# Ledger of designs, part 1: VHH binders against F-box/LRR-repeat protein At2g29910

All scores and structures are predictions.

Target 1, 352 residues: F-box/LRR-repeat protein At2g29910, of Arabidopsis thaliana (Mouse-ear cress) (q1pey8)
Amino acid sequence: MGSRDLISSLPDEILGKVLSLLPTKRAASTAVLSKRWNNLPALVDKLDINDAIGGPGGFPEFIDKTLALLTNSTTIKRTSLNNEFQYGESQVNTWIRSFLERGCLQLYLNAQSLYTIDTEFFTSNTLVELTITGGFSPDGLLPPGGVFFPKLKTLSLVLMTFVDSDMYELFISGCPLLEEFLLRNDEIEIPPVWNALVSSPSIKRLTIVHHFPNYREAHDGCWFRTPNLVYLDYSSYVPDWYEVDLGSLVEARLDLRSWERLRDEKAGGYGDCDSVYDDEEYPDDPILGDVTNLVTGLSNIKTLHLSPDSLEVFYFCCKSMPVFHNLLTLSFESAKKEAGQCCHFSSISLLT
Unless a header shows other numbers, all headers, positions and changes below count from the first letter of the chain; antibody chains are not in Kabat numbers.
ipSAE, averaged over its two directions, is called F for ESMFold2-Fast, E for ESMFold2 and O for OpenDDE. V2 adds 0.75 times the mean of E and O to 0.25 times the DockQ between the complexes of E and O.
[cut] marks letters that were taken out.
The coordinates of atoms that the task and the answers printed are left out; those that the model quotes come from them. Centres of patches stay.

## First folded at step 1 (VHH)

Design b01 (framework vhh_brivekimig_d4)
Fold by ESMFold2-Fast, scan of step 1:
Order: C-alpha cells, then structure tokens, then sequence
Structure b01 (fold): chain B 352 residues (1-352), chain A 125 residues (1-125)
C-alpha cells in the first residue's frame, strides 16, 4: 500500500519513462491505483506480457482489464507476448488483435502451448518487425488477398509450420520491403513441409537453420534466389543440389554437415546415437550431397566463416572448387552462432 | 497418391437444397485446408469455399455467402458442402480440392486431379 503512491509523486514525463521500463502487469497495476494514472497507459509505448512471472489464474482477466484501460487511439510501438501457460485460443487471438489495432510497429509472439493464429494477423499496415516462435501456427488458411506486410523489414519464423510448402513462398512475397529474414526449423521431431526455396529481391540478411539428421528427404534440394543478399548465415545437412543467385553476397557463415557420418550412426543403432562406430565398417559408402553450385555461387565473397563440419563438406562434397578472387577473411569457428544473429530475436525476454 | 471422390450432386429446382460430400484418401486429411471449386459449362474453375484443417476457419465466395456452408469430419476423412437457396447460375460440376496457394499475394485454393469425376449440380425448372 505505502509504496504504490510514492511513484505517483514523480513528474508525468519521468513517470511515463518508468512505466515504459516495467513489465505490462506492473505498469497496468500502477495505473489502476490512482486517478492521476488514467492518462498514463496512453503514454506507454511498450507492452510486455510475460506470464512466466505470473500464474494463469487471474492473468487473462488482468490482461483484458489492462487493455480496456488503454484508449482505442493509444499507439503501442512494441508488443511482446511470451506465454508459458495454456489459455483459451479465442482469448489469445483477441489480445493479438488488440495489439495490431493499436498500430504496433514490433510484435514478438512466443508460446509453450499450441495456438492456432487467426489469419487476419498476417496483414498489417504498421508492422516493421515480426517474430513468431514456438506454439503459434496458422491452421492452413491465409487471408483471401494473401499475406500483406507493406512496411515489414524484419521477419523471424521459429518452429512455425504451414500446411503447404508453397505458403512459405507466399508469405515472403507479401513482404515487399523485407530486409532481414530468419527461418529456424530445427529441434522439432517431424520436419515441416518446406520446399527449401527463399526467393526475394529485397532481402539483405538471411539466417536459415534447417537441421533434421534422421530425415534425408527433408534435404532434397535448396534454392536461394536472393540477388541483393549481403549476409548469409546457413546451417543444414547437405542436399543433393543447390540453385543460387547470390551476386551481391559479401559475407557468409556456413554450418554444413554431410550424410556419411549419420549413415554410420543409424547403422549402429538409433539415429541419434553418437558416432562411436568404426568408419572402416563402411569404407566405400558414398558421400551424399553436392555443394558445388552453392560454393560456386559464393565465388565473389569477401568474408567466409566455416564450422569444422563445413570444411569436410567443402572438400568432399564439392566437385570443382572455384577461385575466390575477392576473399579477404577466412575463419574457422564453432557451430555456435554469432551473438548478434541470436540476440536480435531473444533479447526481449531479458527485460522481464 | 492423393485421391478425392465427390458425390451428392443432382437436379434441383431453383430455391432447392443439396449436400455434397468428398471422400479423401492418400494424405493426412486433418493437416490440410480443403476447398470446393466449381466449373460451369464452357467456363474456367471458380473457387466457392475453403475450410481450415481444424474446421475453425471458413471462407466463402461472395456469390455463395449466406447460402452455402462448408464443413468437415476429420474422423471420416470427409468434406461437405451444404447448398441452400440454389440458383440457375449455381449449375456446375463441383470438385473438392486440397488447398494450394499460387503466386504473389494471390490465393488460388484449388488443386484437383483432372482424372477426378467431380459431382454435377443442375439447377433448372
């Protein structure tokens, strides 16, 4: 009781800044405690909703009441929804609709439970940055006009699956100003239906993680039709072929793995066993996969970062090595990604 | 591999009703959005309605909205189209389709096997 009104003694400008630094639950609680606070929700340009710090009991009702306190004209610049607990699907979709109606510029969605996302959320005239992770997935239908994010510059799709492989391509085509794209498909038991095609005239930075060691058929081929791409971060098992248009590429980080080792592991037991078996048991086994077209497509690169496994792929899965006339930096590093690529999409969680 | 078998068509008077069915096999039915597409004599295919894999979302062409209802039974791998207040312009061969999206910003939610028979709906006096 005594501490609640101490903050209300601060000038409105400072008070607005303090509220923008608090998780939404605390900020909304503050607004309810005083008439002075009736206008303060309108000054909050960030909305961080994280139920990891609160149980599901009163949390949905608290969010509904908090959103009711915000005016329809309140501009929310950044919205983060991180759910550990399962809530009603219609309720979660109502919250997302409220965020979008308030003209948010940045939206981060993460859930531990499975939610069908409403198709109307794949169109927004205001979004500049969108991240969808974990449990949020469309149920197979996109808006009748397709995906339409005319201002979107950054898109991250993490563990999100579509009903048909062509829908990934349709999603990207709806983002004409897209500059940065991250697609992560690892650590799920069944691979998504993805045709391994990335086609965009606008993308400048691309991160792809597609890693299914027990599903050779999930790595049939790969298409990079990204003529303005400057930076590539790519982690995958090697497919049978590549078709690439990477004419503007300056820097790449590659974490590639061949199929020879996985075949040995599978023959010795379950597919996820350590490679403890003698490679001489299969001395004449073919190395599956071909990176020749990818490596040739990289011939103008200035900076190349290779994981140890990528070195093996370059020497054994490449039929002809090009001359790298412009190569200035070649580094060998661990399979662990650079902090900058990871932090752009996970740093939001650290504020709660 | 994918097989779709349509049934339930027939001849009806204007204002009448029909219920179409589509039996699906060769794929995980509940994982795919499904559509109804019709083709009138001498015309190209026209999209009629779509339903999500779960059945939670439905879409309708403006020409049929309020008159037709799409539904599915995932336990039976069957898609349905309830057609009410039928008009002469609804006369067409009706196909069910596994959804497929074509082109940038364009939703073309039909994939039908040209060997599929469809089911004929005729609305006449």
Amino acid sequence: as target 1 above (352 residues)
Amino acid sequence: EVQLVESGGGVVQPGGSLRLSCAASGFTFSSYAMSWVRQAPGKGPEWVSSISGSGGSTLYADSVKGRFTISRDNSKNTLYLQMNSLRPEDTALYYCAKDRYYGSGSYRPYYFDYSSQGTLVTVSS
Scores: ipSAE 0.000, ipTM 0.162, lowest interface PAE 15.4, mean pLDDT 69

Design b02 (framework vhh_brivekimig_d4)
Fold by ESMFold2-Fast, scan of step 1:
Structure b02 (fold): chain B 352 residues (1-352), chain A 124 residues (1-124)
Amino acid sequence: as target 1 above (352 residues)
Amino acid sequence: EVQLVESGGGVVQPGGSLRLSCAASGFTFSRYAMSWVRQAPGKGPEWVSSISGSGGYTLYADSVKGRFTISRDNSKNTLYLQMNSLRPEDTALYYCARGYKYSSGWYRGAFDISSQGTLVTVSS
């Protein structure tokens, strides 16, 4: 009949979304169309699986059947798995393995429930982009060869935690071609055991968000050993010290927050008051943090974006301000508007 | 508070078998890799085996490979070590630990090791 070819005209992205919207009852009624899915191109550009709209009822069985039908002749370039409802951990890991076995190039994982990711997941000869957000966490064992993502260019880890702080470094070590890394940790959750170390010869773009205002111990120090980094977007509370190798850095966005004591009216409201922490009187009390090494590491930068809080940190927590000889663009973000809104000014040195 | 309680040790003849158990509490068991570590009289601790949180991945020391099998039951928060073809050199106090160690030695996870242990004696 005239409408028999309708489904074959839909883009792969739309087909994936349609499948994610169908409850088991409707999926069963479309079984007559399932024979045509074996005739899809050898490459499906995108598969979006989202249970938020479709409901949890027969969803796992539906996914298992759908993936089985696609496995024999279809390679999926991009896969997105978004789980609102709790499913069996082994079942979810089986879905992830199925995506990787079909030569997936881009994988996005999001869950509202907590899942342990099987360590077999951390090896892939095809994966170029990986995002893991909400609910997913690795177990304590890495594969015998370690993490192995030889083609991975982009990695995003959002609210993901490791059993040991050193695993973050070991994970990055398994990504020799990694160019873009995003790590985001939220203040609402208990801090992950992250030693604040990013060490990579390949990373060119780095985004770090690490905010735990009630956990000063989560902000003891910070290391950026990224000699080929060209762009840094860094948001955190000021640690006690920094060690940086940022020799190639061209552009940075900084949202650095002082501890509440730095916002005390005694320190900022009425001139340059002596430190609230008298070194003689409070030798064991943390003073204010120190950004001197970070700011010195930025001395060759061409473009600098600062939040209002970062200006306060530069003023109070920097022992020696460098001269920014190469600074061409200086921008200030608005604290009263949306996050990420910027005020742009003519290119000048911060000290001129 | 992490609590790990080992059991199942005993005296066995060479070539015999024993199954060790470790009851875990105070943490989300299924999210952590677990290990068995042993200490023979007068010697330092030796890593024996590790298993991933899901149970999908296992590692063994060369000295026990092919003879020992590590497993876990996440519904019971229990770690197991099935020991077959036991040798006199397997005589040791066996400890379970939260965390892992690779045989290559290039990485070690943090170990929370039980202070109690269970004694395995292989003798005639």
Scores: ipSAE 0.000, ipTM 0.279, lowest interface PAE 11.5, mean pLDDT 70

Design b03 (framework vhh_brivekimig_d4)
Fold by ESMFold2-Fast, scan of step 1:
Structure b03 (fold): chain B 352 residues (1-352), chain A 125 residues (1-125)
Amino acid sequence: as target 1 above (352 residues)
Amino acid sequence: EVQLVESGGGVVQPGGSLRLSCAASGFTFSSYWMSWVRQAPGKGPEWVSSISGSGSDTLYADSVKGRFTISRDNSKNTLYLQMNSLRPEDTALYYCAKGPRYYESTGYYKYFDYSSQGTLVTVSS
């Protein structure tokens, strides 16, 4: 359309005023993908890029033109990149660099394909919220100054792995104001090199999903060194032991699973395998995990939510049950919501 | 450009051994996790093993644990997979891949480069 090239050359201060004056029909006619410009008034506050519509052919050109229109803009508060199709790593890294150079406050990255992101981008004086999901993985080297997100309050790492387990700690140490941390490592073939340690003086809300049923030997123990943590949402197979500092914890949601229960649920062949070859010299004896230290660390909690599997873990994998003297609310995440289930644990609260 | 060239496959009897090699170029080999992935006839890709850049950390699929050993020589930019006690179910095309994983939860994954031919391992009597 005739006005398209003219609009792409406008300075950011003029673009904002022009966009505020354009009726929706006129705004829609100015873009290569006209329907994307229906939300043009929102582009001064949010940049949302998704290649799921129209295929990959024109997508890079569209992004480059869109970014050029906003080159000098400091008004972009939210940037979301969601890639369905595979593009060159250098091109994707150029887009990410452009987002960060514009001083965005919230960045959401998701890809359906594998991309290596430059770790030099792990530095931003403006970023308050960072979410990395899908196929994004860091380059092997952290920036020379380390990770530096002085204003970051929310961090979500979904299906993302570092080159070394120490990099998780180095990443968190670069986020001195971090209040909310989400780590999700499920539905991937290979477990991440994570040492099962969360150590932070600032984190108040922690969500961990770590489900690798075939890798029980990956972690001997788990560490929560989070003295200011208020809320814990923890879903995992139980290790041999826990070490926790949860002195400020008020509420927890637990979805804990034993390795024995997983084997019972495994489709096809548990009994059939045994019938073919009865080898009682299995290299590793069945290990029943131990949650005693985790449960003891919860003794001051006011609200506890338990999955059915967590109830079983509490009953069979806890050597001594503490008295939950501050417990006000106990919730079960199934059809089995009867308070009588708590009576299986004879020392839960003053009411038992 | 990343280039990975697998070799060392062949036909072997059950209980036999093979050693696979992967010659890597186009990237800083020692800085990246490397993996072996296999694809059996009529099946999707299955992860076999991974090794950290330094070689200090190794991971194995339960189906190959105790039988296969992954290793690397960073001075030669070469990844290895030593396969012992081979079974008919180990029959597959074996690929080496840069990185530790692929993303399957969305049904979209491109773990293999289109240029990678893999190396065929056939275990038969």
Scores: ipSAE 0.000, ipTM 0.214, lowest interface PAE 14.3, mean pLDDT 68

Design b04 (framework vhh_brivekimig_d4)
Fold by ESMFold2-Fast, scan of step 1:
Structure b04 (fold): chain B 352 residues (1-352), chain A 124 residues (1-124)
Amino acid sequence: as target 1 above (352 residues)
Amino acid sequence: EVQLVESGGGVVQPGGSLRLSCAASGFTFSSYGMSWVRQAPGKGPEWVSSISYSGSNTLYADSVKGRFTISRDNSKNTLYLQMNSLRPEDTALYYCAKSRFGELLYRSYGMDVSSQGTLVTVSS
């Protein structure tokens, strides 16, 4: 009983912070239930929308009601949209537009169904952090002027859909203040065409993770033109060549794989496995890829974490191993979250 | 309710051509990748081809590469497979399948296709 009015006794600045920590459904319900709350929508810093809590029934009405409770002058610093159920693409894009029009600084999008993002959302003068994960995809018609995020410092893309090789250049060139870039492709239907250009004077932390395909589709090159990069986390099949400028790089985590003959792959790659075991075009079992320029570009690194597959790539796909004058820590791990044994070395050449 | 209805199969002589169609309903077709899978008499299912939701990217099994072409018309919610230079080994029931996000259904060798399929018989 005595705790019923406790929240209403808090100062408005604290109430605004409390409301910004609650899921948006709860915050909207609170605002409707009291006269004091009619002024508090102006103080809500966070909008957290998740249909998992209430199911799909009434979810569109709930969002529309929540947005109607917020004044046009309400600044929403952080917006999170999580869709477990499929809604009309135009409806979802209308909600995203509403968030951006209210000067959103941080936007998190997650969906279990595929949604193409409207071209107008590839421009924002206010976004500092953007996360797109699950079914939301930037794959569609882009604005004529390209991507424009002048204040964006953090971009995280965890995509289940194809990533065009041009997308790296498109997003990075439009983000002049970008410091952290994460691109992860889980369960990719088609491997990226390997002519990826990562060129940025501002990026300090880069994470690129591609789901490993079991066939030989990618044969192109990769650029890392990132002179201020401090940390690299890179997982991929290796392309035919690399061109790198990694002069500031201190630490790297590498999970690299070479291409193999299809008939040496495990059952489950293609239907009933007939395609996996019928590779008449590669009788000599060639190993594809060349990491020589990448490895040479890492010669000043202090900390290096290698998967077992990366060590094999260094052995088979590197024509000349440099001396690692600054290498202090070498760690072997099969997954990025698994604790590897860290070894300290002074000025070594890997595989020598 | 998701529904996939295959059509266009028939009997054709070696070297002939057929065009298969898959009419999709009950979901946003333009938001999903699509695949063709076949099952020959007395064999398990074999992945044939896949196309991304935008239609920009296509993949083919080595056994059909250069002979088959996958395409889609998102305005008509229809998937196609153009089959040229048909061989007796192409004789099978052909099924279309929906891909979730970027999930490669052909990587799931235990893939369960619920549609009735369309029969292609290549016989001299």
Scores: ipSAE 0.000, ipTM 0.156, lowest interface PAE 14.2, mean pLDDT 68

Design b05 (framework vhh_brivekimig_d4)
Fold by ESMFold2-Fast, scan of step 1:
Structure b05 (fold): chain B 352 residues (1-352), chain A 123 residues (1-123)
Amino acid sequence: as target 1 above (352 residues)
Amino acid sequence: EVQLVESGGGVVQPGGSLRLSCAASGFTFSDYYMSWVRQAPGKGPEWVSSISGSGGSTLYADSVKGRFTISRDNSKNTLYLQMNSLRPEDTALYYCARDYYDSSGYYEPLDYSSQGTLVTVSS
């Protein structure tokens, strides 16, 4: 945390202007500084803004003054905005607009506080990479022209709140060249509304994390309509069914979990408000979910990484196992660490 | 007390390589921009390279760009300068310097060691 450096995040042109505003020292040692100012290199491609080390007091004024030193022709190619404290929503949106108007190619937004993002920002002819994390949410409905990022190749949405479940799909549909998509909805907070659909002809790498054990009714099915997908990293409780088009898939990492519940016992009028589990050897509790279509969609895969929970899902929630004729690497994850067993095969049928 | 102790200098043939180290103490190393400054015999000091506190940004003098690489290890409070394709004109005393900015953006004077480490490039 303490390793961030606000000044080192400034582009060379801005750094040069900031240095020119500093009080002149009268010591001979300032001759070395003057030579450095004159020898500043060409444009740095990155502006990393982080208030974690400076506190909130002077941070907004610093950003406003820094941006005011830029001309309309000054390009900020890469911008990272990481806020630990609450600032004026209008002020934050003004900063983002300034970055986008200057032809920003990569934008990373992270905040601990809740912000409403102006939906005007969901149209950019220059963005190649976009990451939105933390408390950011759109300002109501998407713009009338929809989302349009014609050059966007990488999109990451982490705990981003949309007002409607279809907004994820509308966002992806506006990104015709999108190659890499990350959607992360985990931890202990309220789950973002997501309709469990990813549909894209261009996505080659997909990471989905959606872990909410008490929200089984949120998804009765899941759709992966991604025919050019090469890599899948998927972590979720499994729904009742899957519809998949994964014909190009080469590698997958799966962390899948099944639904379980206790059965209420009502014998003799004693079981109305309490659960009795009588058969421990052969559990009566239903294990819910069906991954048969998902697993069938993986039959041509070369590399498969499975969590321990995924092994249980394959055992209990898969009605028929395909033969994996192209499987070269099978890896089993340990307890939330990297160390696992790894095997190479020309063909295999898991759990048989 | 701010302490900067350079090492790694020596005699090397043209085209050779050397790696300089600077051990820092007496301040929060990761909060400061750090620089290398050199002084050739009979000449004034010349700025060589700078690196941000996080290591994410680097700057180089035109005379060394593409040949020298500045780096840091904040866990060891150590600054490095990897010097490749050395030339006779790189012969100088090399000084480690704590720069004019800390990570909070506050201006600091440029501090460097008086001892330095000698690099001699000769046949």
Scores: ipSAE 0.000, ipTM 0.203, lowest interface PAE 16.6, mean pLDDT 68

Design b06 (framework vhh_brivekimig_d4)
Fold by ESMFold2-Fast, scan of step 1:
Structure b06 (fold): chain B 352 residues (1-352), chain A 125 residues (1-125)
Amino acid sequence: as target 1 above (352 residues)
Amino acid sequence: EVQLVESGGGVVQPGGSLRLSCAASGFTFSSYAMSWVRQAPGKGPEWVSSISWSGGSTLYADSVKGRFTISRDNSKNTLYLQMNSLRPEDTALYYCAKDLYDFWSGYPEYGMDVSSQGTLVTVSS
């Protein structure tokens, strides 16, 4: 009885499935150990590359060798590229191009360093899910002819900024089947030139995180033109106004925050000492923000989750409260912070 | 190329009314907030009113609140300002502007970039 490599005896279709279930580094290592691996038109369901554990040494060579092991006809269904270290910008763009040219259905890009990505990559007839996070930025203008993602259903933009506020709208307009959109702007040193507009007839699930506690000017107004939106998860400092079309909204989670600088101000702000001496009542401070239109836009909601800060904002920044005729569940969350880790939440659910 | 053409100005007596129009082209008018700004002779520009992309939200300077009404017709790419109970202090050159984000935040050094000629409103004393 001799020892056998049982994996090498599997039919090519099964072999391709086995390779797609392994992290890419292990899949590439397996291919080197078998002459049969190098002769497959390998169907690779998953390409998962992370340089975090082993450091940057040999990572470019590893990517180049991995891509060389795949034929141009090899279909990569899911690609994940996670870079903890900085590499050549041209080389990173070459890798992204290779992934897209191979008909990728899901693409996840994460980097700790800043990269300029070629906007010509904002076109794909096959991409269904796109996540860009970490430090990727476009090389300026959107591609001539516009963004084209006719099959894209899920889009996540984390720390990705455009040089012009119109580019966000143009990007979304290129995604006619987009159902889920996540935008996160809270870890950038300079606030993006985002006009706080989300306009889409197709989006059903929207997550917005926009936190710039030292930049009041980054929270001036907000527009949600999303008539088919079913679920909203929204975290921000309260802006001066809202304009919303949320007629299909069923459920929302809100984490709205008052400005710390404005929290200690007296009603009426500057000149309030004179008002006190004249025995006048202090007016509402309009610079604290206004959520009246957002709250009114939520009037048909069935489930509402509010952070403690959102309760405060609803009380102080809402001129008139609508009647919530359809509200079935009202949940209150309490935030609990731990040093060096994420916040922990406990919730109370009330049936209305 | 963004083009804004104001019209409807003229000479009117105190207490009178005027309706200003702004014809917009070169951008998707229905997707942007619009504003009216005025500049009196020898003074800097003063924000008058703003309207959201849908027309659902409006904001007014305290000096014109209750007298002026901003509106828009997205099917005609046109912005309007209905001015009632006009006062001599309303005498100014009136401009319309697309998305005055920096002006809204109250940073006057980044003030309005006006490339149009505006429309003159004179309220005779």
Scores: ipSAE 0.000, ipTM 0.113, lowest interface PAE 20.1, mean pLDDT 67

Design b07 (framework vhh_brivekimig_d4)
Fold by ESMFold2-Fast, scan of step 1:
Structure b07 (fold): chain B 352 residues (1-352), chain A 125 residues (1-125)
Amino acid sequence: as target 1 above (352 residues)
Amino acid sequence: EVQLVESGGGVVQPGGSLRLSCAASGFTFDDYAMSWVRQAPGKGPEWVSSISGSGGSTLYADSVKGRFTISRDNSKNTLYLQMNSLRPEDTALYYCARDESYYDILTGYYTFDYSSQGTLVTVSS
């Protein structure tokens, strides 16, 4: 009646999880010592490579054998490489090249060790989604032809840095169909050389997290030249100025922080009473940013979510508040923890 | 050297339950992931479920998710498959296999390190 009706075709996630169950030593032997029972090929939509479970022993050999055999195997649309242990940089770059040459549609790269990634990889005619997180960083200048991702719709750059600030903009300019962009820089010791410019006619959803409280120079200015942007999630310290083109913006979440000086501890809080007196001191006079142009750029917004710090920024760093004639929902994030939750959100709907 | 002996099969009505066992010898059982594979009369083999050496991770074929549970007792060198809500489509000879008995994405084939005899499960009304 057709033996194929009862032959299990493993789903996308299962093949990656099966590989993760094998010890690195046994996983490496699978390519060489496997005993074939049924020669029916399957379609594989996902390759999920993770060394966290198997450890480092034999893992490079396993990947090399796996990649060598993919030419004669199933179609793989999604590739995820997650490296917890350090391997040879040239070997890791060879793996990435192999993934891209096989025409993957989605690529996720994460490492706990630092690797210099070959900028020649910033060209793919097939890639639709690219995420680079953790330990991967580009190795100098972009390729001579520039970045070329003609089909890329989603880009996420997490803790990744370029040699030159202009390279971020050149990267985005190579992605003409880019709809969703995420840039996160809040967990590295030294801020990346980023000129805080996002310029794109195609981006509809933008997430920026750029937090360097000890590096004022990392928050000098900010440009959002994104006329078709619909959603903005922006978390940063307030720069000295903004230049924005946000004419299509519908919804924003803002987590903006003002600068403050560190104060030495003062030994004056003891006594036989707990009383508050007039403070003869004023707060340190930091270089406060200016959000006026950003806030003005948000005047047509329908939904606005503000962190508690953003409220202070709106109060102290905005010279002229616009009229929000289209605003329907204003939500405030509370720093207070409620029950087992990390934070409590208070939503206020404004009906006009 | 490596020996795997399956047991626990039988005839059961649709909606019934069976528990299969696999007694392993000739290797360090807790160092290896284990799998259950089945073959229906006149059909090719189908991977059913896998479990890691520690028992901390399990995987199931879509056809058996929510109905079958794989488990192991490393102190007894025994692999189990608890089969609930059995259907006529589950009728097959069931085999247990050591870690190299996974679907090999590199070759596109089912691979087996060792399996023998099997245990017959018949779901019939």
Scores: ipSAE 0.000, ipTM 0.140, lowest interface PAE 17.6, mean pLDDT 67

Design b08 (framework vhh_brivekimig_d4)
Fold by ESMFold2-Fast, scan of step 1:
Structure b08 (fold): chain B 352 residues (1-352), chain A 124 residues (1-124)
Amino acid sequence: as target 1 above (352 residues)
Amino acid sequence: EVQLVESGGGVVQPGGSLRLSCAASGFTFSSYAMSWVRQAPGKGPEWVSSISGSGGSTLYADSVKGRFTISRDNSKNTLYLQMNSLRPEDTALYYCASPEELLRWLESGSYDYSSQGTLVTVSS
């Protein structure tokens, strides 16, 4: 007897598990070489097409064939598009539709090129986790029937912009079981049209990063209507007021920055700097920004983490300090940026 | 570079037991499904058993079901095969297989193993 095909002895389920751990390009080339590929059931429990997009000109055909062989139980963990290999929006949206039609539970979309997401995909009865990052953006139109993710528990929107400010609230309202929400809008030149409102009865963990130093008048106020929120991680320049419902909050991490400084805070004194302030644009008196309602909303907290800038905001922008009867841990953290220097820590104690 | 080193083979009487080990290095072991394959003298290779990366799922060839148990210790990057109620027909060189070796078989048709394997001889 001659040599045997060792691979033919492997169960289809194990072969599928192995293939799910390879970049899609290698998995697709393997599918072409295997006579039994067309008959393999529930082959792949996750797909990562990061390295697959950008192969030879014929490679999209292998992706299409590979996807056609998968069952609706396939979990999509990551999809990313290489900037070196431009694909049409129609083709990309066809792949996304294919993932959703297979009932994927987790979807991660990241692009190095700009792509418009068809808003019809903002309806899925199977998604539990959704992350949209990078170059993806919606066309701003609501899908027929609106946004509806009845099983979604985790939502992350990173550098993603809507055409209408109300879309953020409509998105959240379409996610009745949402427990974790991440919104990150920093490190882009122009802020997205966001109304600084988070309203949800179900969210337990919230991360908001909205940092635009040159857009002071973008938000006059901020609203957290999240009565079941347990954990808050919030980084922003402070608005003129807050309205909060944070009755269940246990832990908060704050990186807050003020637009205004008192003139006596100009410790670096580079000559007569008082004359360089424009009272109509950056008044020193009165102080702009008021975190009193936010801080009062934190009065039942057990764990509080403050950046150095947050300590300054508490000192200058809080009219009255509540009594923190339940506070067990107070820590002072540096901002998470690797940028050239750490912020100076103040020795001020706000609780004594 | 992916390396697999099998050990634990030996001579045992029918009805005896042996525990094989496979030490893995050069890849994130816990992320990959692993398999045991055997080749009897003068015969082609035969799949024996497979285990998922987490260890939560196992599969066995009909010839070894109820007698062999595959397991792994991801903290030690080690794959195991517990062989009980051994029979003369279990006499073979035993190899562990990674996804990289699976790709080699599929891409090139090559069934040359990167490792020496471990010899199991069941004789009285």
Scores: ipSAE 0.000, ipTM 0.241, lowest interface PAE 13.4, mean pLDDT 68

